VH-VL binders against Putative pre-16S rRNA nuclease. Designs and how they scored, part 2

Target 1, 151 residues: Putative pre-16S rRNA nuclease, of Pelagibacter ubique (q4flq5)
Amino acid sequence: MITIEDFKIKHTNKVRFIGLDLGSKRIGVSICDERQSIATPFKTINKTNTNELIDELKIIIKDNNIGGIIVGNPVNMDGSLGRSAQSVNDVASNISKSIDLPVILWDERLSTVGAFNLSSLLDVNVSKRVKTIDQNAAAFILQGAIDFLNN

## First folded at step 1 (VH-VL)

Design c8 (framework fv_canakinumab)
Fold by ESMFold2-Fast, scan of step 1:
Structure c8 (fold): chain C 151 residues (1-151), chain A 125 residues (1-125), chain B 107 residues (1-107)
Amino acid sequence: as target 1 above (151 residues)
Amino acid sequence: QVQLVESGGGVVQPGRSLRLSCAASGFTFSSYGMNWVRQAPGKGLEWVAIIWYDGSNTYYADSVKGRFTISRDNSKNTLYLQMNGLRAEDTAVYYCARAEYSSSLGEDYYYMDVWGQGTLVTVSS
Amino acid sequence: EIVLTQSPDFQSVTPKEKVTITCRASQSIGRSLHWYQQKPDQSPKLLIKYASQSFSGVPSRFSGSGSGTDFTLTINSLEAEDAAAYYCHQSSSLPRTFGPGTKVDIK
């Protein structure tokens, strides 16, 4: 794993990133374009063990020319790093050790604030399935990170 | 400094009970699943029990099921093993060990990266 | 339960020689296999996690490989300090299980 600040210095514009939302029920996956300008929902992975997640990620990476992985990192309301954030850090660390790509943690507060403000301005359609909701969360995470990187 | 310190070992007669404690420091204890692992004199490692990070689930080796109880107190950063109905074959050094448990993914039981120094339990008459 | 077997049981090796230890699982465990080193009168220490990932602070001479049912720990150039018992351990399913261990001595 590397910090997003360190990654910003050396990232490139010709590869896609994936975003991960490590939810309790399902893992949302998002993907961006090669210019790293727009994140879209990609798929949902049913809750599984870390090794099966890593194997599925390797397939996505190979098929889609992926150059980095952005993992949403929740924080507690008081700003301290809570239990959920610690478990996400552990999973991200295992992905980083098993996959030869940059793995970056992204503070979900920054992504959700931006996504919320945009949603309030654009009157987003509210009829969503659970699967779409998970994928959409991953897209919001990835969009926030790539907006930061392209600053 | 990340460390685990076991206590409570000693010499006990068959059929008696003993409670082991494991004091954790230097990390967020409530974020990790914990294990007990034992080693009989001159023998290999034998896994005994696991408890989830929040105490919501436990699992035991068949050799101790029904006799041993693993528990934790996250407010005190302490892991316990209550050992009832002790037998000669329970004689071993008992280690507590930290395993990172992925609550996000639910099924992957992580590696044990931090181990205590062990506490010796001898069951003899 | 998943049974792990190790070979060899014991190996006496000249310094700087390559050591290979194998671990076999009774059923597929993906790469949820970890290697531990235990020196006499000491606690076990993690060497390799998830079949092939080196734990922090572990010398580069230690490496792991394998997936499914067949796994290998390699010590590329044995040092005197490497005299120890080595155990494989699976975390794929409960109950967690260890291999019987391989003792490595220096000649």
Scores: ipSAE 0.000, ipTM 0.496, lowest interface PAE 11.9, mean pLDDT 79

Design c9 (framework fv_canakinumab)
Fold by ESMFold2-Fast, scan of step 1:
Structure c9 (fold): chain C 151 residues (1-151), chain A 125 residues (1-125), chain B 107 residues (1-107)
Amino acid sequence: as target 1 above (151 residues)
Amino acid sequence: QVQLVESGGGVVQPGRSLRLSCAASGFTFSHYGMNWVRQAPGKGLEWVAIIWYDGSNKYYADSVKGRFTISRDNSKNTLYLQMNGLRAEDTAVYYCARGIDYYDSSGYPYTFDYWGQGTLVTVSS
Amino acid sequence: EIVLTQSPDFQSVTPKEKVTITCRASQSIGSSLHWYQQKPDQSPKLLIKYASQSFSGVPSRFSGSGSGTDFTLTINSLEAEDAAAYYCHQSSTLPLTFGPGTKVDIK
């Protein structure tokens, strides 16, 4: 795993990134275009064990010319690591050791998913926002990261 | 123990070709991205090329793009650099280097933890 | 491409003195800066990765610091075996680039 600054690959024209939402029972996978301009939902992986996840990621990487992996990092609002964040960090670290690509933890508080989570306490439409976020979490994570990388 | 041993260097005339090999041992070669880095006599280090763990992605320095080809054979634990159209400015010691990331893993192979002894390539008329 | 500059280019130092080498990047590279030691007629060896993380087996007298564009390698108390060239390297963007090197000699 590396920092987002380390991941700053300037003007790579032929590689895509994938985004991972590891915080759910089902692992959301997103993919962006080769220009790193738009992230879209790609598929969902049912997590039974880390080795099976890694094997499925290797197939996606080879089939789609993937140049990096963005992993949503669910940190507490005060920035401290909770139990879930520690688990995600462990899985991301294992992916990094098994897959020869940049693996970057993206603070979900800076993404669309994180922004909605932070603001949801005062939001009367929480149920609608949560459903949309949950459905597209991996895409929102990846979009936040590539927006950061392009600025 | 991690070992990288380069071979194939020598004296060659401009315009000719040369193939370098790097024999890896002491680690699971197929789990690591690999690099070639060169150093001209009395000069500093210059990155040449990278190849990912499975050979799926390759990147080159602009100075060698179109002339050099990096490849690997994971069944033989060997990294290669095919050098075509050699020029005087390609004269250098060529090092094989293992790529690692922040956690000493193969995920981002752009930091060089172990280097071979190097092999000298001299391009002269 | 990202250009790295190092200072000083050459330094002759008495044993046990503190040595400071600086590396500056032409643009921000976060913490993606690494330091290598190369002794005469030997291969480079990794000393410090990601600005401040010591590589295995590296003596504690070596330390790194910095972020963004300004980075420092410090040898707290120079030993005779530390006479070498020191190179910084950035992994923030392709192409990967190295600094021009700093040569450290013993008086």
Scores: ipSAE 0.000, ipTM 0.509, lowest interface PAE 16.2, mean pLDDT 78

Design d10 (framework fv_durvalumab)
Fold by ESMFold2-Fast, scan of step 1:
Structure d10 (fold): chain C 151 residues (1-151), chain A 125 residues (1-125), chain B 108 residues (1-108)
Amino acid sequence: as target 1 above (151 residues)
Amino acid sequence: EVQLVESGGGLVQPGGSLRLSCAASGFTFSSYWMSWVRQAPGKGLEWVANIKQDGTEKYYVDSVKGRFTISRDNAKNSLYLQMNSLRAEDTAVYYCARHLDYGDYVSEEGWFDPWGQGTLVTVSS
Amino acid sequence: EIVLTQSPGTLSLSPGERATLSCRASQSVGSSYLAWYQQKPGQAPRLLIYGASSRATGIPDRFSGSGSGTDFTLTISRLEPEDFAVYYCQQYGSTPYTFGQGTKVEIK
């Protein structure tokens, strides 16, 4: 794994990133454009152990010319790491060992609340809404990270 | 096809020992935490022990600590339970079960799928 | 240890009826660290629900899970003949993992 500050110095142009929201039950996946300007919801992975997740990520990487993976890191308001943040670190470490791309943890507190539009999710059934929330959370995470990298 | 097959159960006298085996196939055995779960005749399920992917962490229910040892051989895709100082209360069907979690390796978080068919251990004089 | 109490102990129903099974934890199991299993005589348990509400692969949509904290429910919307079995809840929010005592769903 690598810090986002180190990645900003060393990353290459003309590659896409994926964003991951490693929720407790579902993994939201997002993808950005080659210019690293816009993050878009991509899919939700529902039933995957870490090795199956890695296999799915390898397919996405190959099919979409991915050059980096941004993982949302849930940090408490005081900056301390809870149990879920430790779990996210463990999964991100495993991805980093198995996939030869930069894996970057992004502090979710640095993402802008205004980028997450909850009104788009109203009036859908519970199952569909939960799935789209995960995908949108991953896009929100990735957008925050690429905005930081572009500044 | 993902399968777990237990063996090694049988009749043993109190104070005796047995070693249970579980053969895994159809998945990358070395990537999963594994558990033993038991069920006394006509009773409910009781988790017994689990073991981390690389064998470095092992956890047990209090009633078997010091008597049972869980182990694995990833090269053979096999899980084991060495049972010593057996008591009548250990009489049960013993199931091998794969620990599944949601994208992480945290041992305190997991459900079980698949389960083996079970192997019966009877502790009786 | 966290104790799981299932109710009722036995549920006598006819095919086509709705079954509602409860599982209560002696303390919170976290966000939703609860699974449900089905067991038929002479068979190993079969995973139905994990994460309190997520259906396992191959499980029919008539099975659903709900609840959080200490109170959880398994619902079978329309009982099929093959659904008459014993059902167990299991928590994985803390070690040791614990199971409820089971609810038997039997034919009236």
Scores: ipSAE 0.000, ipTM 0.495, lowest interface PAE 14.2, mean pLDDT 78

Design d11 (framework fv_durvalumab)
Fold by ESMFold2-Fast, scan of step 1:
Structure d11 (fold): chain C 151 residues (1-151), chain A 126 residues (1-126), chain B 108 residues (1-108)
Amino acid sequence: as target 1 above (151 residues)
Amino acid sequence: EVQLVESGGGLVQPGGSLRLSCAASGFTFSTYWMSWVRQAPGKGLEWVANINQDGSEIYYVDSVKGRFTISRDNAKNSLYLQMNSLRAEDTAVYYCARDSPLEWLSTYYYYGMDVWGQGTLVTVSS
Amino acid sequence: EIVLTQSPGTLSLSPGERATLSCRASQSVSSNYLAWYQQKPGQAPRLLIYGTSSRATGIPDRFSGSGSGTDFTLTISRLEPEDFAVYYCQQYGSSPHTFGQGTKVEIK
């Protein structure tokens, strides 16, 4: 894995990135355009282990010409890493070992994109909201990262 | 004020049925996994079941599979446990507990069960 | 099913002493999914520690958790009178979620 600051210096234009919101049982996936300007919700992955996730990611990467993976990195308000952050770091490390692409942790607190609006959740059934939340969270993460990279 | 209040416990004969309720207040109930945990008199804690936000994912301990049904009504902020074919070994205080929140941002951590009801006693005896 | 074994079963100590409580898992448990609870007679359990080492809201800093893999520890650095209770560890990384059998911390 590499830092977002290192990736800003060295990244390749004209490829897409994917964003990941790593949940315990559901992983939200987002994708951006080739100009790395707009992040869009893509899908939700329901996998039980890291190897199954990696296999699914390899398919997405090949089919969509992906050049980097942005993983949301949860951080406590005081800047310390919590229990969820350790799990995210472990999964991101395994992805980095198995996939020959830059894997970048993005601190969601650094995003300049407007906060995710929970009001969007109130007008759909719970199952549809959960799928939308996961995908939208991943898009929020990816948009924040690409805004930083383009700044 | 975040609160869970249980009801429905009582004395029931072996083979009987009982329905427990848990009323939630002070938080957005629909965004949390919810659990039932029981404790037999003088014994330790035993996790019984949990249910995700919309009821599409449900897990049980093996000893209650096929006999107990966990369910929720998000419009009423309520969690339920329907207990059928009750056995003496099901005698316990039953707690409802708030489990993991919906993980829609990576900044939200998976917490243990941070809010518990007062418990309701179920006694299965002839 | 992951079995959690707590030791000792009973720990007899005086106020001001350090308490060290052990929880051993039959299989590796991610540090993100281990919690500790305190229970006093007639009361519901209270969450103390989640994710192995994170204190829950309102929990005094004399409580700390540590561990990884199959070995986890709850430490109370200097026992206060209100700390004499039963303590349970719990894993919530795989179904069924399981608790240890408990360790009773009692006044000597």
Scores: ipSAE 0.000, ipTM 0.509, lowest interface PAE 12.0, mean pLDDT 78

Design d2 (framework fv_durvalumab)
Fold by ESMFold2-Fast, scan of step 1:
Structure d2 (fold): chain C 151 residues (1-151), chain A 124 residues (1-124), chain B 108 residues (1-108)
Amino acid sequence: as target 1 above (151 residues)
Amino acid sequence: EVQLVESGGGLVQPGGSLRLSCAASGFTFSDYWMSWVRQAPGKGLEWVANINQDGSEKYYVDSVKGRFTISRDNAKNSLYLQMNSLRAEDTAVYYCAREGYDFWSGYSTLFDYWGQGTLVTVSS
Amino acid sequence: EIVLTQSPGTLSLSPGERATLSCRASQSVSSSYLAWYQQKPGQAPRLLIYDASSRATGIPDRFSGSGSGTDFTLTISRLEPEDFAVYYCQQYGSSPLTFGQGTKVEIK
């Protein structure tokens, strides 16, 4: 596991990154292009334990020329809802021990996703807002990290 | 293999009600958003309603809001559409469709598997 | 709502020929969230292409999608007998989800 600042110095071009949104029951996976310019949703992993997640990630890495893993770190920890920051750190640490790639925690408050102001999101239909956020949460995380790395 | 099997369609008079069912198998039903999509005879496809994994979120096209209710029973791997105050314009084949989280797709709003459809005819 | 317009309405071709189907959106489709479906008479639709250009699992490589913004294309490089069907585009970049009216590919 390394910092985003260290990764900015060490990352290589012409590899893809994956982004992970660690939900309670679903893990969203996103992938970027080899130019590291655009993140897109990729798949959903329905795994509750870390070993099953790691096995699925190894398949994705092998098939897609992946050079790094970006794991979203929740901006707001509100009671018993969602995964705790410690839980996210533990999963990311275990991935880092089992997969020989940089693993980076990304605080979404530092991303272009965090730069979306509330009024912009509220200006869209509720169905569209919820659908867009849910289906591409992992892509939002990855896009924010890529934008930071490119600036 | 993924299978979706609809039932409950039939002939109903304007103002009447029908309840459609969809039996799902071959995948973890509780992991997917599910939709109803309809197709009027000789016409194109129209999305009607969808429901999230646990049934806490439901969305509808404006033309059916207040008349149709989507629901699911994850223990029975079943999706439902309760249709009230039916109109002639609701005449269509109704398809149960899974919103796609297939092996190579992380998207929730495309339809990767469809049932065979069930015909609803609203006529006097 | 985004209105999708498909053209032509009917495309009459012979087996072995190339088919090119158009789908135009009334507004830009966010992130190229555009899918193509095939429907044969009496059957349910089948997903062919998603994200404008990605082939769904099990779909033959003669099917390809392209385009972005408001202009999308489905190409079938060499028509097989089983490819004669109605094809629909669908956008999922904006609510409500909308479909085109369909293009029928029929034997000449």
Scores: ipSAE 0.000, ipTM 0.497, lowest interface PAE 15.3, mean pLDDT 78

Design d3 (framework fv_durvalumab)
Fold by ESMFold2-Fast, scan of step 1:
Structure d3 (fold): chain C 151 residues (1-151), chain A 122 residues (1-122), chain B 108 residues (1-108)
Amino acid sequence: as target 1 above (151 residues)
Amino acid sequence: EVQLVESGGGLVQPGGSLRLSCAASGFTFSNYWMSWVRQAPGKGLEWVANIKEDGSEKYYVDSVKGRFTISRDNAKNSLYLQMNSLRAEDTAVYYCARDRSSSWYEGAFDIWGQGTLVTVSS
Amino acid sequence: EIVLTQSPGTLSLSPGERATLSCRASQSVSSTYLAWYQQKPGQAPRLLIYGASSRATGIPDRFSGSGSGTDFTLTISRLEPEDFAVYYCQQYGTSPYTFGQGTKVEIK
């Protein structure tokens, strides 16, 4: 795993990133364009153990020219790690060990769009919005990270 | 049917110890993170501790660290809370609660026990 | 720790009215990891909403949740007699998990 500051300095190629919202029994997945300007909801991964998650991520990476993985990181205000943050760090570490790509934990306190209501960015039917809530959370995470990287 | 049944509560003097038990039935216990949540009489809810599916990770609220120990026995479908060095402020109904997710952490609790009352008083 | 503040403390309404309950966080709640619970006297809490807006199984559609960041709302569109209870919000975006102090919805 690497810091987002290190990734901003070292990353030179324009490839797609994926964003991950870990926390629920459903994992939200988002993807950005190759210009790294817009994050889009992509899919959900349901009731997956870590090995099955990694296998599914490898398929997404191969099919979509992915150059990095952004994982949303829940952190206390004082920067200490708790139960949910520790679980996210453990999964991100396992992804980093199994997949040969940069894995970055995103602290949304660094985001200029963190104050925006995610639901206000949606332009879809309400019933479809409910089904894609995890994907939309992942898109919010990824958008914040790429906005930081571009500024 | 999915059910959590607690036992072990009672009256204890300050500085004493109690062990709470929670018996799970109707679901695959070994697939879920489990938590203890307490509620002092007439007050709100306070998360106390949780434990990973296989018992490898345990987390506690600061006020009970070093005094309380959460554990589980997946072969017996049981969750435990060992409470040592009890204080008057530990007086509460203690609930056993299941995280929603069967394959991942969640933190929202979909199934709760009936609660067991712990009273710490001299 | 994230402190959740609920308002109002008590909401006095009649059956058929709309109830709007607020939950505000001292800092942003990651990934909308916020839940709402209902508790009646002598009973364990009951999960209503998780992920800020997803209804738990068996929960009537008159209950809805919304919000993100630091500002969350539970709405009961048309109060039924069985809805008079205490409601708690809870964040699970970071440890320790924390609950609001509760809003009591009581009959007028």
Scores: ipSAE 0.000, ipTM 0.503, lowest interface PAE 16.2, mean pLDDT 80

Design d4 (framework fv_durvalumab)
Fold by ESMFold2-Fast, scan of step 1:
Structure d4 (fold): chain C 151 residues (1-151), chain A 125 residues (1-125), chain B 108 residues (1-108)
Amino acid sequence: as target 1 above (151 residues)
Amino acid sequence: EVQLVESGGGLVQPGGSLRLSCAASGFTFSTYWMSWVRQAPGKGLEWVANIKQDGSETYYVDSVKGRFTISRDNAKNSLYLQMNSLRAEDTAVYYCARVPDILTGYYDYYGMDVWGQGTLVTVSS
Amino acid sequence: EIVLTQSPGTLSLSPGERATLSCRASQSVDSSYLAWYQQKPGQAPRLLIYGASNRATGIPDRFSGSGSGTDFTLTISRLEPEDFAVYYCQQYGSSPWTFGQGTKVEIK
C-alpha cells in the first residue's frame, strides 16, 4: 500500500482505477475512465471471503486495464477512526500482497462529489436499490480520490 | 405491506435539476405528513423538507429554500422533491419517510416510523 | 436552530454489554419531540424511540430512552450482534428539524 500523496507523484495517465466500498455483506465496485476524470458504478460483489474478492478483482484488472485500486477508509462521524477502519486496512493490505498494483486508502470524508449511471435505478425494488447504493458509494470514493489526484 | 419506494436519483451537473419521486403503498397516504431526509456520503442525517397531509404547508432547511420544492399527489399516493440549481453539496442519498402526528389519532407525535431505502443524487461535472 | 451533540462519537463494546448513548441539545427540547434512530450500513434509518421514552412498534425491550430538557439518553441493556450500528437522535419540536451527528456502536 502507498499513500495517495505518493501515488499522485508516481502515477501515469491512460489507465483506469477501481474504487472499493467495503461493506459488511456487499462490496461496491466503481471504475473510472482512462483519463481519470469520472467515476461510475461498476458492480456489487457479495462478500464471502477475501480470496473470492481478490479473484474477482484480478478479472476486472485484466479486462479493463486497471492501474490502481482506491479503497474507501471509513471514519466515524466525529473524525475518529473506529474498529471498521482497521478491518478495511487489513483487507487493503491483503489485496496489496496479492495484486501487483498500487492500493491506496482514501478518507471518505474528503469525497464531495461522485458519479453513477442513472439506469442503475430504473427497476426499483429493495434489494436492487440497496446494491445500487453500495455501487454509488464506491463511485463517490473513487471520484474524490481522482479529483485529488488531478489537482 | 407498508412501503415507500424512491426513484429519480442520478448524476446531474452543477446548476442542473432532478425530480425525485416516492411511491407509497400499504397505508392511507393522504393522512400522513411526509418528509425528505438526506445523507451525504460518510456523513450523518440531514432533514430537508416536510409536507402536510393535504399539501397546504411545507417546511425546508435553509440551505435548500428557493431551490427545492416538496409536493405530493394524494390521488397517486406519491411524494415528490423538485431539486433545482443543484450544488455539489447536495450530493447525498435521499430518503422519503412518513411522519405520524397526533391529528391522525396517535397518542403522541411520533417520529419517522417508515422510510424508503433511498435514492442517490450525485452532483458532478 | 437547535444543535444536537451526541457522545461518545464511537462506543466499542462486546455482545452482552450495556450501551449508554448521550444526546445533548443546545437549548431545551420538549421530550415529546425527541426520537432515536438506528442505521446499519447500506440501509435506511429505523425508528427506535419517539417522544424520548416510547419504544416504536417491533423494537425489542432491550432498547429504552430517557431524559428531558437538554439531556437525553438511549440505553441498550444487553447488546446483541445485530445492534452494532450508528445511532442518531433527532428533535422535531422546532424548525428546522435537526439530527445529532451520530454515535457508532462497534464490536470490540
Scores: ipSAE 0.000, ipTM 0.441, lowest interface PAE 27.3, mean pLDDT 78

Design d5 (framework fv_durvalumab)
Fold by ESMFold2-Fast, scan of step 1:
Structure d5 (fold): chain C 151 residues (1-151), chain A 125 residues (1-125), chain B 108 residues (1-108)
Amino acid sequence: as target 1 above (151 residues)
Amino acid sequence: EVQLVESGGGLVQPGGSLRLSCAASGFTFSSYWMSWVRQAPGKGLEWVANINEDGSEKYYVDSVKGRFTISRDNAKNSLYLQMNSLRAEDTAVYYCARGEDYVWGSYRPSYFDYWGQGTLVTVSS
Amino acid sequence: EIVLTQSPGTLSLSPGERATLSCRASQSISSSYLAWYQQKPGQAPRLLIYGASTRATGIPDRFSGSGSGTDFTLTISRLEPEDFAVYYCQQYDSSPYTFGQGTKVEIK
C-alpha cells in the first residue's frame, strides 16, 4: 500500500480506478471514468473469503483498464484503529500483495460529495436496498478520493 | 537531507527543570507530527510525547503528564520539551524524532523515520 | 497498553549466518502497525521495517519482516559485519506507542 499523496504523484491519466467498501459479508465496488471525474456504482461481491475477492478484482482490472484501487477506511472516534478497523487494513494489505497496482486507504470523512438519501430507497425491497447501499457507499468513497487527486 | 539536532540536556537535581530543543532542517517541518522518545542508560526505548503539525494536539505517556510540555515553533523549525518536577527515573538520552503515517485519509503519529543524535538528561542529587 | 516482548535477549552469531528475531504482543495488533529499528552503540535508532513487512528507504533486502496478530519476526538472511547491533520492535496500533526491550545481535 501507498499514501494518497504518493498516489497523486505517481498515477497515470487515461486509466480507471475502482473503489471498495469492505462490508462484513458484502463488498461494494465502484468504478470511475477514464478521465477520473465521476465515480459510479459497479457491482456487489458477496465475500466469504479474501481469495474470492482477489479473483474478482483481477477480472475487473483486466476488463476495465484499472490503474488503482481506493479502499474506504472506517473512522474510530478515539483515533485508534481498534480491531474492526484493523480488518479493513488487513484486507487492503492482502490485495496490495496479490495485485500489482497502487492500493490506497481513503478516510470516508474526507469525502465532500454527498447526496445519498435513504428516503429514496424506501420504495425498493430490502435485498435490493442493501445491495445498492454497498455500491453507493463505494461510489461515495471513490468520488471523494478522485476529487482530492484532481484538486 | 533530513537533520534533527537536540540540545539542552544536562545535570539537574530531583524537582528541577530543563528545556530541550530540537532544530529541524531538510524537510517541511510544519507539515509533520513530531515526537520525543527517550532511552534510560542500558535500557530500551520509550515514547514520551508527540505534537501535530500546528501544535493544536499534544499527547503524552502517563508518567510525564502534568510535568512535561511539548511545543513547537514552525517559523523557527524547532521542537521543544519543557521538563518540570524531574525525577531520577527521567534520566535518559532524549531523542527528537519525526514520525507519522497516512492512515484514515489523514496523517497521524506512527513509526519514526528520522531521529536526532540525542541529548543526555541526568537527574541526580 | 500493548506490551511487546522480544526474544531472544541476545543472539551470538557469525557473519554469513541467518538471524531470526521475535517480537510478541500482549494483545493482537494489525500486521500493518509494527516497526523494527536497528541501534548501534552511541547512535540513534534507525528505521528498518514498518507495516510489519515494508522495508524503509535504503534498507538492504537481506532485512525482512513478517508476522501478524501477536507474533512478529525480523529476519536478516545473511549477516554482514555492520548488522551486529541491538534491534527493537515498536507498535503504533494504539497509544501509548510501545517498544520491545530489544534483542542484541553480537559477534560469536
Scores: ipSAE 0.000, ipTM 0.495, lowest interface PAE 15.5, mean pLDDT 78

Design d6 (framework fv_durvalumab)
Fold by ESMFold2-Fast, scan of step 1:
Structure d6 (fold): chain C 151 residues (1-151), chain A 126 residues (1-126), chain B 108 residues (1-108)
Amino acid sequence: as target 1 above (151 residues)
Amino acid sequence: EVQLVESGGGLVQPGGSLRLSCAASGFTFSDYYMSWVRQAPGKGLEWVANISQDGSEKYYVDSVKGRFTISRDNAKNSLYLQMNSLRAEDTAVYYCARDTLYGSGSYEHYYYMDVWGQGTLVTVSS
Amino acid sequence: EIVLTQSPGTLSLSPGERATLSCRASQSVSNNYLAWYQQKPGQAPRLLIYGASSRATGIPDRFSGSGSGTDFTLTISRLEPEDFAVYYCQQYGNSPLTFGQGTKVEIK
């Protein structure tokens, strides 16, 4: 795994990223366009263990020209790590060991903070984007990360 | 500091009932699956039951299904085990434990335990 | 259910010696989801290793885990006086969760 700051410096244009929401009852998967501008819901993975998840991710990566994996990190409000955050770190670490792509943890809180730090006009546009993807947490996670990477 | 404290153990006759409690502190209780694990005198550890973060999923070892009920109260940071129709073979120290996940996804509900309480002794005897 | 068999039942060693503890599963443990715990008399178990080989926070580097599938090992490279305890393996890859019967490491 690498930091999002390191990934911002090194990432390749014209590849897609996937976003993962591991905190739900199902693993949400999102994907962005090759310009890394818009994240959309892609699919839901129902897997009983990490090896089965990794096998499914390898198929998605091969079929969609994926150059990086963004994993949502549900950090507690006080900044401490709970079981959910520990579980996410464990899974992300295993993905990083098994898949030869950058794996980046994204603090889900930063997505909301970033949106509200924009200008008034830009905030209106961001609100519309958030509303259109509000039913898929993985798309929201990935959108926040690519907005950071583009700025 | 992270801490689990059990209470409610004691002596009970076969066919009787007991309710165990576990008080959690030092962590966000509602973020974790929680387990009960027991240990008969001079014997090894046996997993008994666990419960999901919001209490919507509950799992039991076959020997206690229909007799034991796991529950939680997240507002009180408390875990419970209601034990009915107790048998001599239920005699054990009962541990409250925090479930932690390594390398699993959304549907994995089997865990190792990183924090344990001190245990409470349940003796089923006439 | 997966039955975990630990061997030896009792291991008698002196401080400074290497301890090798075995845990054998009756069938393959999914994802190598195997943990090791230490228990001293009158105390609750303490997590040592998870995922077959990952050391838990605060656990000294003399403890190491290895193995996969059905054959797992806990190694204590140089026994300290505080290491004399009972050690349990636990699998969490298959339903129901099961523990081994324990290996007692005692002073010779």
Scores: ipSAE 0.000, ipTM 0.502, lowest interface PAE 14.1, mean pLDDT 78

